# VHH binders against o75319: the designs that were tried, part 235

Target 1, 181 residues: o75319
Amino acid sequence: GNHIPERWKDYLPVGQRMPGTRFIAFKVPLQKSFEKKLAPEECFSPLDLFNKIREQNEELGLIIDLTYTQRYYKPEDLPETVPYLKIFTVGHQVPDDETIFKFKHAVNGFLKENKDNDKLIGVHCTHGLNRTGYLICRYLIDVEGVRPDDAIELFNRCRGHCLERQNYIEDLQNGPIRKNW
Short names: E, the ipSAE of ESMFold2; O, the ipSAE of OpenDDE; V2, 0.75 times the mean of E and O plus 0.25 times the DockQ between their complexes.

## First folded at step 14 (VHH)

Design tg30 (framework vhh_etentamig_d1)
Fold by OpenDDE, second read of step 15:
Structure tg30 (fold): chain B 181 residues (1-181), chain A 121 residues (1-121)
Amino acid sequence: as target 1 above (181 residues)
Amino acid sequence: EVQLLESGGGLVQPGGSLRLSCAASGFTFSNYAMSWVRQAPGKGPEWVSGISYSGGRTYYADSVKGRFTISRDNSKNTLYLQMNSLRAEDTAVYYCAKGLWPTHRSYFDYRGQGTLVTVSS
């Protein structure tokens, strides 16, 4: 189906690069079939994503899709030069250790292979907020050693929206460090 | 269905105080962070303050720091905003919103009808 996700219109399409990192978060872009249900100014397609990134004088080197569906857009809608990684992530729940590890591994692999450039890791779920924010913050906390509050603040500020669910926030602030291997 | 009902607005002189309330229903209130946002006539919406699910963390826009205090009572499903040292530029319709929001945003979800705050001599 091509129904617009609930509250999707209420979120900024693209955040800002997180200073000191190579992360940028955004809400899920929607393929053309969704446009008939949106006002022109509400449309946000894969093409629009790349245009907005360029407007920030940045370049995407990887897209990590955390949505639990494939109905929003097709990887074929993306430039061939930008790798696409799907990590099916259930909403409303703290991601399990396997999901966390998959995300960390993907990020570390990208950084290892992209030491000679400054391309960004684009991360999104449906709204580019809760699942996206959790996993980015989890990485910063577990791998980079960032204080939980600092990581959360940084993500919130740059995304233009904040983590809202207590289970994500509590886990980031007080939960155990997850394995990095 | 998520419902938010704001109250406590009114007319106040500069330097005065008001206390806003927001009654929440239709969701597990204690599981979510909450925010206050405001919209002045002819201006876009502005994030004002946020509070974590437990109330342990609070956040404020620079424009209201030191003057406004956000709080919540999870047993009553109610959000509060104590506004002190009010200024003319604080005049706006104030909305309660589910979630934490930083200073830069154009849209927000699950707001009520709002309550009007007018600061004038």
Scores: ipSAE 0.007, ipTM 0.262, lowest interface PAE 10.3, mean pLDDT 90
Fold by ESMFold2-Fast, scan of step 14:
Structure tg30 (fold): chain B 181 residues (1-181), chain A 121 residues (1-121)
Amino acid sequence: as target 1 above (181 residues)
Amino acid sequence: EVQLLESGGGLVQPGGSLRLSCAASGFTFSNYAMSWVRQAPGKGPEWVSGISYSGGRTYYADSVKGRFTISRDNSKNTLYLQMNSLRAEDTAVYYCAKGLWPTHRSYFDYRGQGTLVTVSS
């Protein structure tokens, strides 16, 4: 259906680029059919996403979609020049090792192929917060060797919202380093 | 272009104090973690201290913990290192560094020219 995701309006559409990384986080864009349920200032379509990224003087090189649905927008709604990757993740539970591996593999592949440009990896789930923040922080901790609290602080600051799920935060702070990329 | 300009080094006797400054330009200073890195004669570089983009978190190498204090003024694009109870082993060229994180795991994407600190009688 055309129902707006729960609490979707509570979150900023797009965060800031995370300095020193290629990551930028945002909430799920909603295709044009959802706009009849939104005020003009609430609209956040795929085109709105690219306009907001451009307003920050940034350019997307990859979108990683972590939602467990395809109802919000279709890959064909995105510019043909930007690769799209779907990694199905369920909400509420910490992503499993296979999901973490897929995310790390995609990020590492993008960085290897884009070493000569400054394009960003855009990551989103429904709200661009819990699953999104977990996987970005997990990458920074496991692959880049960042301290958990530093990764979380940077993500929260740049996203404009703090990670909400305590189980995700606890796994980031106290969980093992996963060498699966 | 990123520019980092260190100052405040000099000759000081053991037990003395010095305050180092680093003037930053060419990037949005308040968006980046900053660190102090030193290199003693005949040794490789050693990370000394780091501070988060907001100034809310500070980190120190065990060798300087309790003696050195890192701080920043984002309104002036300036990083500081207050060095107290200086020892001969603190003798080094001190570099201001822009990095990803305020910890020893930072990958420094820019480093200044340095300022020499000599602790000697």
Scores: ipSAE 0.005, ipTM 0.152, lowest interface PAE 13.7, mean pLDDT 86

Design tg31 (framework vhh_etentamig_d1)
Fold by ESMFold2-Fast, scan of step 14:
Structure tg31 (fold): chain B 181 residues (1-181), chain A 121 residues (1-121)
Amino acid sequence: as target 1 above (181 residues)
Amino acid sequence: EVQLLESGGGLVQPGGSLRLSCAASGFTFSNYAMSWVRQAPGKGPEWVSGISYSGGRTYYADSVKGRFTISRDNSKNTLYLQMNSLRAEDTAVYYCAKYLWPTHRSYFDYRGQGTLVTVSS
């Protein structure tokens, strides 16, 4: 189905790069078949994503797609020069340790291969907020040693929306550090 | 629905061999590159081996090169991993995964329960 995700229009398409990191967060791009259900100013296709990032003087080097569906757009809708990684995550639940480890491995692998450039890791779920914000903050806390409240504030500021799910926030603030590799 | 069902794991002594299989359904198997990934107790997933959609190209992690052989049978929708000269450090749950290749796009699809390989005397 070509139905627009619930509340998708409520969120800004793309946040800003999180300073001191390689992360940028955005909501799921919607392929051409969704455009008939959107006003021109509401459209956010894969092409629109790259245009908005270029307008910020940034460049994507990796996209991590956290949605549990392939219906919104296909990897073929992205430039061939930009790697695409799918990590299937279920909404509403705090991501499990296996999902967290997949995310960390993808990020660490990208950083090793991209030492000589400043390309960004683009991360999205449906709204680019809860699953996206959780995994980015979890990485910053567990790998980079950022304090939980600082990671959350940085994400909220740069995304332009605050993490909404209390269970995600609670896990980030008071949950265990996941150090397994 | 994409389904990947791994089998062939078990207990084996160091220096022994095992052959893993992965039965794929719910997608056109012959259109996708496939890989094996493993997860040792207490560690994150490690990519082990990959094979192109046609079987014409194979790729291996340095830790397994020369010991493991990946292959596929597109007529049976089945992926294989022949593991020789097994070591204690090969102990892990082994998962098959599809990935989009050779466009430098990596996408790990749904994994099944995996198959446990234990290398121990």
Scores: ipSAE 0.000, ipTM 0.082, lowest interface PAE 21.1, mean pLDDT 84
Fold by OpenDDE, second read of step 15:
Structure tg31 (fold): chain B 181 residues (1-181), chain A 121 residues (1-121)
Amino acid sequence: as target 1 above (181 residues)
Amino acid sequence: EVQLLESGGGLVQPGGSLRLSCAASGFTFSNYAMSWVRQAPGKGPEWVSGISYSGGRTYYADSVKGRFTISRDNSKNTLYLQMNSLRAEDTAVYYCAKYLWPTHRSYFDYRGQGTLVTVSS
């Protein structure tokens, strides 16, 4: 259906590039069929996403979609030059090891293939916050060796919203390192 | 339904202190980070402070660091803001919010009606 996701309007559409990384987080863009249920200033489409990224003088090189549905927008709504990766990720629970590994593998693959540019990895779930923040922070902690609190602070500051759920925060701060291979 | 009720605001002289409270209901309070935000007359909303779900981590805007202290009692579903060394520029309506964010927010639904803090000689 075309119902607006719960609390979707509460979150900023697009964050900022995380300094020292290639990550940028945003909430899920909604296809045109949703616009009739939104005020003009609330609309955030795939086109709007790319416009906002350009306004930041950045360029997307990859979009990782962590939502557990396909009803929000179609990959065909994206430019052909930007690859789209779907990783179905269940909400409200810590992603399993397989999901974490898929995310890490995708990021590492992108970095390997994009050493000659500065294009960004755009990551989103529904709100672009909890699942998105967890996986980005998990990568920074496990792969880059960043201190958990530093990773969380960096993500929160750049997204404009902080990780809000206990289980994600606890796992990042005190949970075990996940295998990278 | 998420409900937030702020209290503790009032008139205070510069250098004075106030303690704000926020009673939360309609969600599992102990599972969520909480924030205080404020809006002064003629200005947009400003993030003031945030606290993690357990209270183990606290965050402050530069404008209030060293003067304000955020805390929570999860057994009472209550958020607090101790405000010391108050200044005229702290005058605003203060809101508690379900989510934690470190930057400016122009729109937000999960906040209370707010409590007015006026700092004036």
Scores: ipSAE 0.006, ipTM 0.233, lowest interface PAE 11.4, mean pLDDT 90

Design tg32 (framework vhh_etentamig_d1)
Fold by ESMFold2-Fast, scan of step 14:
Structure tg32 (fold): chain B 181 residues (1-181), chain A 121 residues (1-121)
Amino acid sequence: as target 1 above (181 residues)
Amino acid sequence: EVQLLESGGGLVQPGGSLRLSCAASGFTFSNYAMSWVRQAPGKGPEWVSGISYSGGRTYYADSVKGRFTISRDNSKNTLYLQMNSLRAEDTAVYYCAKSIWPTHRSYFDYRGQGTLVTVSS
């Protein structure tokens, strides 16, 4: 069935672009079949996502979907011009090294191909918060050399919600840098 | 930087009502869940109620459900707790708290100074 993810309505649909980066975070878009369980103002379809990004005068160049399911929307619901990458990531546990390396590879590939434009990398999990914030911050720390607390503060401010999972925060602050990606 | 200022407490008889307020400053109020936490004399803190960042979702401890109503005004950076049908067991200092989640599972940060509510005959 088309059950709304737990606490999905508690989160802002889309954050702001993270200044100095190409990242923007959002919660999972829900395809039109979920509309019967949502008030009109609560709707956040793939189309609504692109409209909200355009309202910020931004443009998506890549979507990275970190959910462990394919039931919320289909890649076919996205414009053909925007690449879609699925990285199955289990919630609650810190993403493993293989997942971290896949994310880093995708981001670096996008940045190399998009040197001459300002298109954004959109990243989401179910709430666009814990898995999403972890992987974005992990990239900033490991690849860009950002201090962990600065990366976390930047993400929290731009997403409009603080990272909630203590194990994710602890790994970002005190965990090892993942080299050889 | 972050400041929470509670008000509205006082002495009230059983069955009476009070409305508590919390004025928030130093952070983007509309981006955070908020909670009310109380502490009775000689007891540890008890989470009472929580509200999501938008005000669209509210949560209550079983002890107050049906009697208390939490609300917020994001345009005024103010949190409220309407307390009806007050009982002697509601006697406590009430604190406003910035929260990650609007439930008792939340970590509470930047607690205010508190406001005393005394319910006695």
Scores: ipSAE 0.000, ipTM 0.122, lowest interface PAE 17.4, mean pLDDT 86
Fold by OpenDDE, second read of step 15:
Structure tg32 (fold): chain B 181 residues (1-181), chain A 121 residues (1-121)
Amino acid sequence: as target 1 above (181 residues)
Amino acid sequence: EVQLLESGGGLVQPGGSLRLSCAASGFTFSNYAMSWVRQAPGKGPEWVSGISYSGGRTYYADSVKGRFTISRDNSKNTLYLQMNSLRAEDTAVYYCAKSIWPTHRSYFDYRGQGTLVTVSS
């Protein structure tokens, strides 16, 4: 259905680019059918996403959708020039190794193919916080060698909200490094 | 206030060795990755080497692999760079840099004033 996700209104629609990375996190944009349930200032559509990114003088080169549903918007709502990748990611639990690998592989592939530009990897789940934050931080920790607390702090600061799930935080801080291949 | 003070630079002949040190203060040294970056005359800055917060992982630019060794003593808040088999192209001001990344990045939150290394016959 077209029900607004719980607490969706409570989160900033778009974060800031994470310095030193190509990542930007945002909450899930909602297609037009959701607008009737929102105040005008609460609306955040795929179009709004791109407008907000442009306002930051950035450009999206890839969108990674981590939601576990397809009801929020359609890939056809996005510009054809921006590839869309769906990685179904279950909420509230630490992503499995396969999901982590898929994310890493997608990011690495993008970086390899986009060495000549500065386009961003947009990542979102429902709120663009927990699943999104975990996988971005997992990448920074496992692939870039960033200290877990630094990765978490960087993400929180740039997203404008802090990771909320203790199991995600615990896994990032104390969990094993996941294989990158 | 964050402070990074480099030392150990000087004049050395090709094939010679130098050991750089960086004294850090004003932050929890052991919580941050550290890097060495250098800037040669007329050139842009170049990342040289990085080391993770714990010292467990080290990274090197291709240009210095096998010749340079980065290390740290967290009990002394000091970063080191052992430079062997020095070449003329290694001539540069070397900076100690604080970053969350031990790998090559354009983003550093702080760097020192640098120490000059001149390799010349």
Scores: ipSAE 0.548, ipTM 0.816, lowest interface PAE 0.9, mean pLDDT 94

Design tg33 (framework vhh_etentamig_d1)
Fold by ESMFold2-Fast, scan of step 14:
Structure tg33 (fold): chain B 181 residues (1-181), chain A 121 residues (1-121)
Amino acid sequence: as target 1 above (181 residues)
Amino acid sequence: EVQLLESGGGLVQPGGSLRLSCAASGFTFSNYAMSWVRQAPGKGPEWVSGISYSGGRTYYADSVKGRFTISRDNSKNTLYLQMNSLRAEDTAVYYCAKSFWPTHRSYFDYRGQGTLVTVSS
């Protein structure tokens, strides 16, 4: 339905690029059908997303959508020049190894194909926080060798909100490294 | 280098008022939301109030709504908290925080050194 996601207005639409990486995190954009329930300054459509990224002097090269729904916006609402990848990820649970593998594979593929530019990988779930932050931090820890607390702090600072799910934080800090080929 | 300097705390009787100030430097103050966060002795930090970068929107914790007013002066790089009808439970060190969003869900990048408010008879 066209109900605004719970707590969606409590979160900054788009974070900052995470320095030293190609990642930028944001909350789910909402298609035009949601605008009747929003004040003009609260609107965050797919178009608004690209305008806000451009205002930061950045450019998206890939969007990874981690929501477990298609109701908030459609891939067709995005520019044809920006690839869109859907990874259906259940909220509240630590993402499984298959989901982690898919995310890592997509990121690695993008980086190999985009060596000659500085385009960003945009990652979002509903709030652009827990599933989004978990998978970005998991990538930094497992692939880039970043210390867990440093990855979490970098994400929190750049997103503008702290990871909230205790089980996600504990897995990042104390869980096994996921060795996905 | 981000610097925040809180002032205006002190001892006040229940029902009294205090005005806290925070002088900000080392970043473009007018581009960021700002918040007040307090920490009572032996307790964790509690978000009190937040204000948008322009001052156009203000937010308050339920515990202080109707009693506290947050404001800012972007020309002076200064954040304020007007505290009225003070209660013993408001006793805490008050911190000025650079925030990325003007609500309790914000990342608080930096807190100032704090200013002590004691509400006691």
Scores: ipSAE 0.240, ipTM 0.656, lowest interface PAE 4.5, mean pLDDT 91
Fold by OpenDDE, second read of step 15:
Structure tg33 (fold): chain B 181 residues (1-181), chain A 121 residues (1-121)
Amino acid sequence: as target 1 above (181 residues)
Amino acid sequence: EVQLLESGGGLVQPGGSLRLSCAASGFTFSNYAMSWVRQAPGKGPEWVSGISYSGGRTYYADSVKGRFTISRDNSKNTLYLQMNSLRAEDTAVYYCAKSFWPTHRSYFDYRGQGTLVTVSS
């Protein structure tokens, strides 16, 4: 139900825009029903997300939700002007080719349709770290030709936390390039 | 401290050639993609070419494809740009730039002071 995800409080709510990209990572915002279990300063709602993004002088153009549940918040909690995309992504394991492709396709579609603005692609899983970091880095490596270690470093720096899962890091560093179509 | 020092610029006639060099220091050169960007008088900066960290992949702006060649020597911490068939519109200050991306980007971590290339009859 409304239990706070484990270690959720330990992570910064919102990272920084990744320079040279349209990506910004954040932990999952929690709907109002979770607030009774949090101290005021720990609360991070969909509204708080948008406020924090604005504080960075940025604007979200798309939210990609990688969580494997729908219990954290409702798409209706988001502004109608910001598209919401759910990509159910299992935790702790390297995303499969289909998931990777879905993510890439969504990102590419957004970029194609948003050439005339600088709106951001907000990506989150539960903590906005491992699944989120993997897929963003996978995109940078496979599509943008970024060196794996550079992609990882950039993400870690901007998120304010380092990727934790060795299997993700190993796959990014030494795994095969995934098909982009 | 990261340092990028461009050289090789000068005056050349249309159809001529120049080879630019960039000496890099203060970072692990072989770990980073590098790019050339240029800025013409009265114009904004333009990405010209990029090369992956290993040198295995190269990228070019449409305006220079077939004429320019980017390369690097990681053992010498040096980036190169061979410019052939130069045109008047290639006149600009050329900058060496350090980035995570070899492709077109608006963001670079560092860039040098630049070297002036003037193409004129």
Scores: ipSAE 0.034, ipTM 0.559, lowest interface PAE 2.5, mean pLDDT 92

Design tg34 (framework vhh_etentamig_d1; at its last look DockQ between E and O 0.70; V2 from the best seeds 0.00; counts 0 for: pae E 12.9 > 2, grease 24.6 > 24.2)
Fold by ESMFold2-Fast, scan of step 14:
Structure tg34 (fold): chain B 181 residues (1-181), chain A 121 residues (1-121)
Amino acid sequence: as target 1 above (181 residues)
Amino acid sequence: EVQLLESGGGLVQPGGSLRLSCAASGFTFSNYAMSWVRQAPGKGPEWVSGISYSGGRTYYADSVKGRFTISRDNSKNTLYLQMNSLRAEDTAVYYCAKSMWPTHRSYFDYRGQGTLVTVSS
């Protein structure tokens, strides 16, 4: 079925760039077939995503899609110039080490290949909040040495919504650093 | 300095009405969503209503839908909440709050000191 994701309308389409990083978080874009169930002001297609990023005077260089489905939009709906990476991530449980290391590898590879520009890494799950916020904060803590509470606060403020899943927050605050991939 | 100043609270009988106001300063009011959040005695905060930066979208908690109306005047940097058919369970301190999105799931980066609404016979 072609139903709008639960709670999707409750969330800001695109957050702000997280200062000091190359990250920007957003909720899942929905292809044109979903627009029949949305008011014009509720639409957030792949095209709308790029327009909103441009309105912030930013440019996407990579999209990392953390959803466990391909029903919301297709990579072909994105500009050919922007790489797309799918990391199938199950909701509710804390992402496993393999998923964390795949995310870190993709981010590090992008940063190495984009030293001469200021393009952003766009990260999304369904709401652009829990899985998205967890992996971005995990990267900042483990790789950049940011204090957990500072990473979480920065994400919450820039995303415009607070991380909701207590097990994710607890792992970020008190869990082990995932070293060496 | 961001400042939000609420007014209009008071004592009212069940079934009565009140209009709350929030005067905003220190930021570009027309660029932000605004919400009303309340806290009843002995309870945690409850989001009541939200309005988009333009006033084009409004959102309400199920508990107040059909009774409360949120509005804004961007020319006066003022947010309003018209409260009708008031009930004892509406008794709370009402806070004006600033955010990027107008729903109950928003990050509220600033709130005022509140205005007390008491609904009692």
Scores: ipSAE 0.562, ipTM 0.813, lowest interface PAE 2.0, mean pLDDT 92
Fold by ESMFold2, look of step 15:
Structure tg34 (fold): chain B 181 residues (1-181), chain A 121 residues (1-121)
Amino acid sequence: as target 1 above (181 residues)
Amino acid sequence: EVQLLESGGGLVQPGGSLRLSCAASGFTFSNYAMSWVRQAPGKGPEWVSGISYSGGRTYYADSVKGRFTISRDNSKNTLYLQMNSLRAEDTAVYYCAKSMWPTHRSYFDYRGQGTLVTVSS
C-alpha cells in the first residue's frame, strides 16, 4: 500500500527561500492516494506545494527529487511548465561522488538557463532535511565557496529544522572539498 | 569601521596587464568571501570575479575568464586582481567588495571607493 513515510508528519511542508541562493527545500509531496491516512490539516499534495510557493511570492523553475522511489507522486501530475529531475539518492549514507556530481550539474545547468529570472530550485527527499540539506550544503561549500558552518546554519534556519544525521554533518564540516567537474 | 582601499589602476594599452590590490581593515578578512565588481561609464555594475574566504575557490565572469586571476593573502588582509590581455571593454572603475558568497549572486555588504582602469591605444 501507500504508507505514509515514517515521521513525515513531523516536518514542516515547505521551508523558505535561502537568501543569496536559488534554493528552497521541502518534504516530499504526497499524491491523493495517500490522503486516506492523513487528517485534512496534515495533507501536503503537489498542488499544496505550488500554492505555498506562490504564497511566498516565489516561483519554482525546477524540482529535484532525491527520493529512491517513484511512489509518492507522478511527475506528469506536475505543471508541464516546471521541469522535474529525479536523482536517485540512497539514504542514511553520505551521497557518493557520482550523485554529488549529478546534483551540481543540474543546479549549474538551471542557473545558466535561468540567469534572466529569479525562479527557484525546489529540492526534496522524503523529509526535505538530511539528503536535501547535505546536497544543498555540499553545493554551497564546493561550488559557491561558503564555509561549512555557514552553509549548515543557513539551511537549518530556512528549512525550519536542523540537519539530523551526524555522518552528514561531520562530512560537511570536516570532509574533503569535492571536485566540481 | 570597515574599509576597503583599491589601488593599482591606471592607463594601459590593449593587450597589456595591470594588477589591482584591495587593502581591507575593520573586519576579520579571512571570514569573508571577496569580489571584484566593475562599472564602466554609463553602465550598471558588473560582477567580475570572486574568491572564497579561504582562497580555495575562485570564480570569474565569462567576459574575463582566462585573462583575469583573483587571489588573496589573508595574512596581509589584501585582495588582488591580476588582469592580463586587457581590452578596451575592460575600461571601468574597479571595486572590491566583501560578502558571504564569492559568486555573481552574492550580496554586497560593502565596497571600496574604486580604482580606475583605462584601456586605450
Scores: ipSAE 0.000, ipTM 0.212, lowest interface PAE 12.9, mean pLDDT 87
Fold by OpenDDE, second read of step 15:
Structure tg34 (fold): chain B 181 residues (1-181), chain A 121 residues (1-121)
Amino acid sequence: as target 1 above (181 residues)
Amino acid sequence: EVQLLESGGGLVQPGGSLRLSCAASGFTFSNYAMSWVRQAPGKGPEWVSGISYSGGRTYYADSVKGRFTISRDNSKNTLYLQMNSLRAEDTAVYYCAKSMWPTHRSYFDYRGQGTLVTVSS
């Protein structure tokens, strides 16, 4: 259905680019059918996403959708010039190794193909916080060698909200490094 | 106030060795990745090597792999760079840099004043 996700209104629609990275996190944009249930200032559509990114003088080169549903918007709502990748990611639990690998592979592939530009990797789940934050931080930790607390702090600061799930935080801080291949 | 003080630079012949040190203060040294970057005359800065906060992981530019070794002593707040088999092209001012990334990045939040390494016959 077209019910607004719980607490969706409580989160900033779009974060800031993470310095030193190509990542930007945002909450899930909602297609037009959701607008009737929102105040005008609460609306955040795929179009609004791109407008907000442009306002930051950035450009999206890839969108990674981590939601576990397809009801929020359609890939057809996005510009054809921006590839869309769906990685179904279950909420509230630490992503499995396969999911982590898929994310890493997608990011690495993008970076390899986009060395000549500065386009961003937009990542979102429902709120653009927990699943999104975990996988971005997992990448920074495992692939870039960033200290877990630094990765978490960087993400929180740039997203404008802090990771909330203790199991994600614990896994990032104390969990094993996941294989990159 | 963050301070990074490099030392150990000097004149050395090709094939020679030098060991650089960086004394860090003004921050929790053990919480940060550290890097060495260098800048040769007339050239832009080049990332040389990085080490994770714990020292468990090290990274090197292709140009120095097998010749340089980065290490750290967190109990002494000191970063090291052992440089062996030095070449003329290694001539540069070497800087100690503080960052959350031990890997090659253009983003550093602080670096020292540098120490000059000159490799010449």
Scores: ipSAE 0.219, ipTM 0.664, lowest interface PAE 1.6, mean pLDDT 93
ESMFold2 (binder alone), look of step 15: mean pLDDT 84; pTM 0.857
OpenDDE, look of step 15: ipSAE 0.120; ipTM 0.582

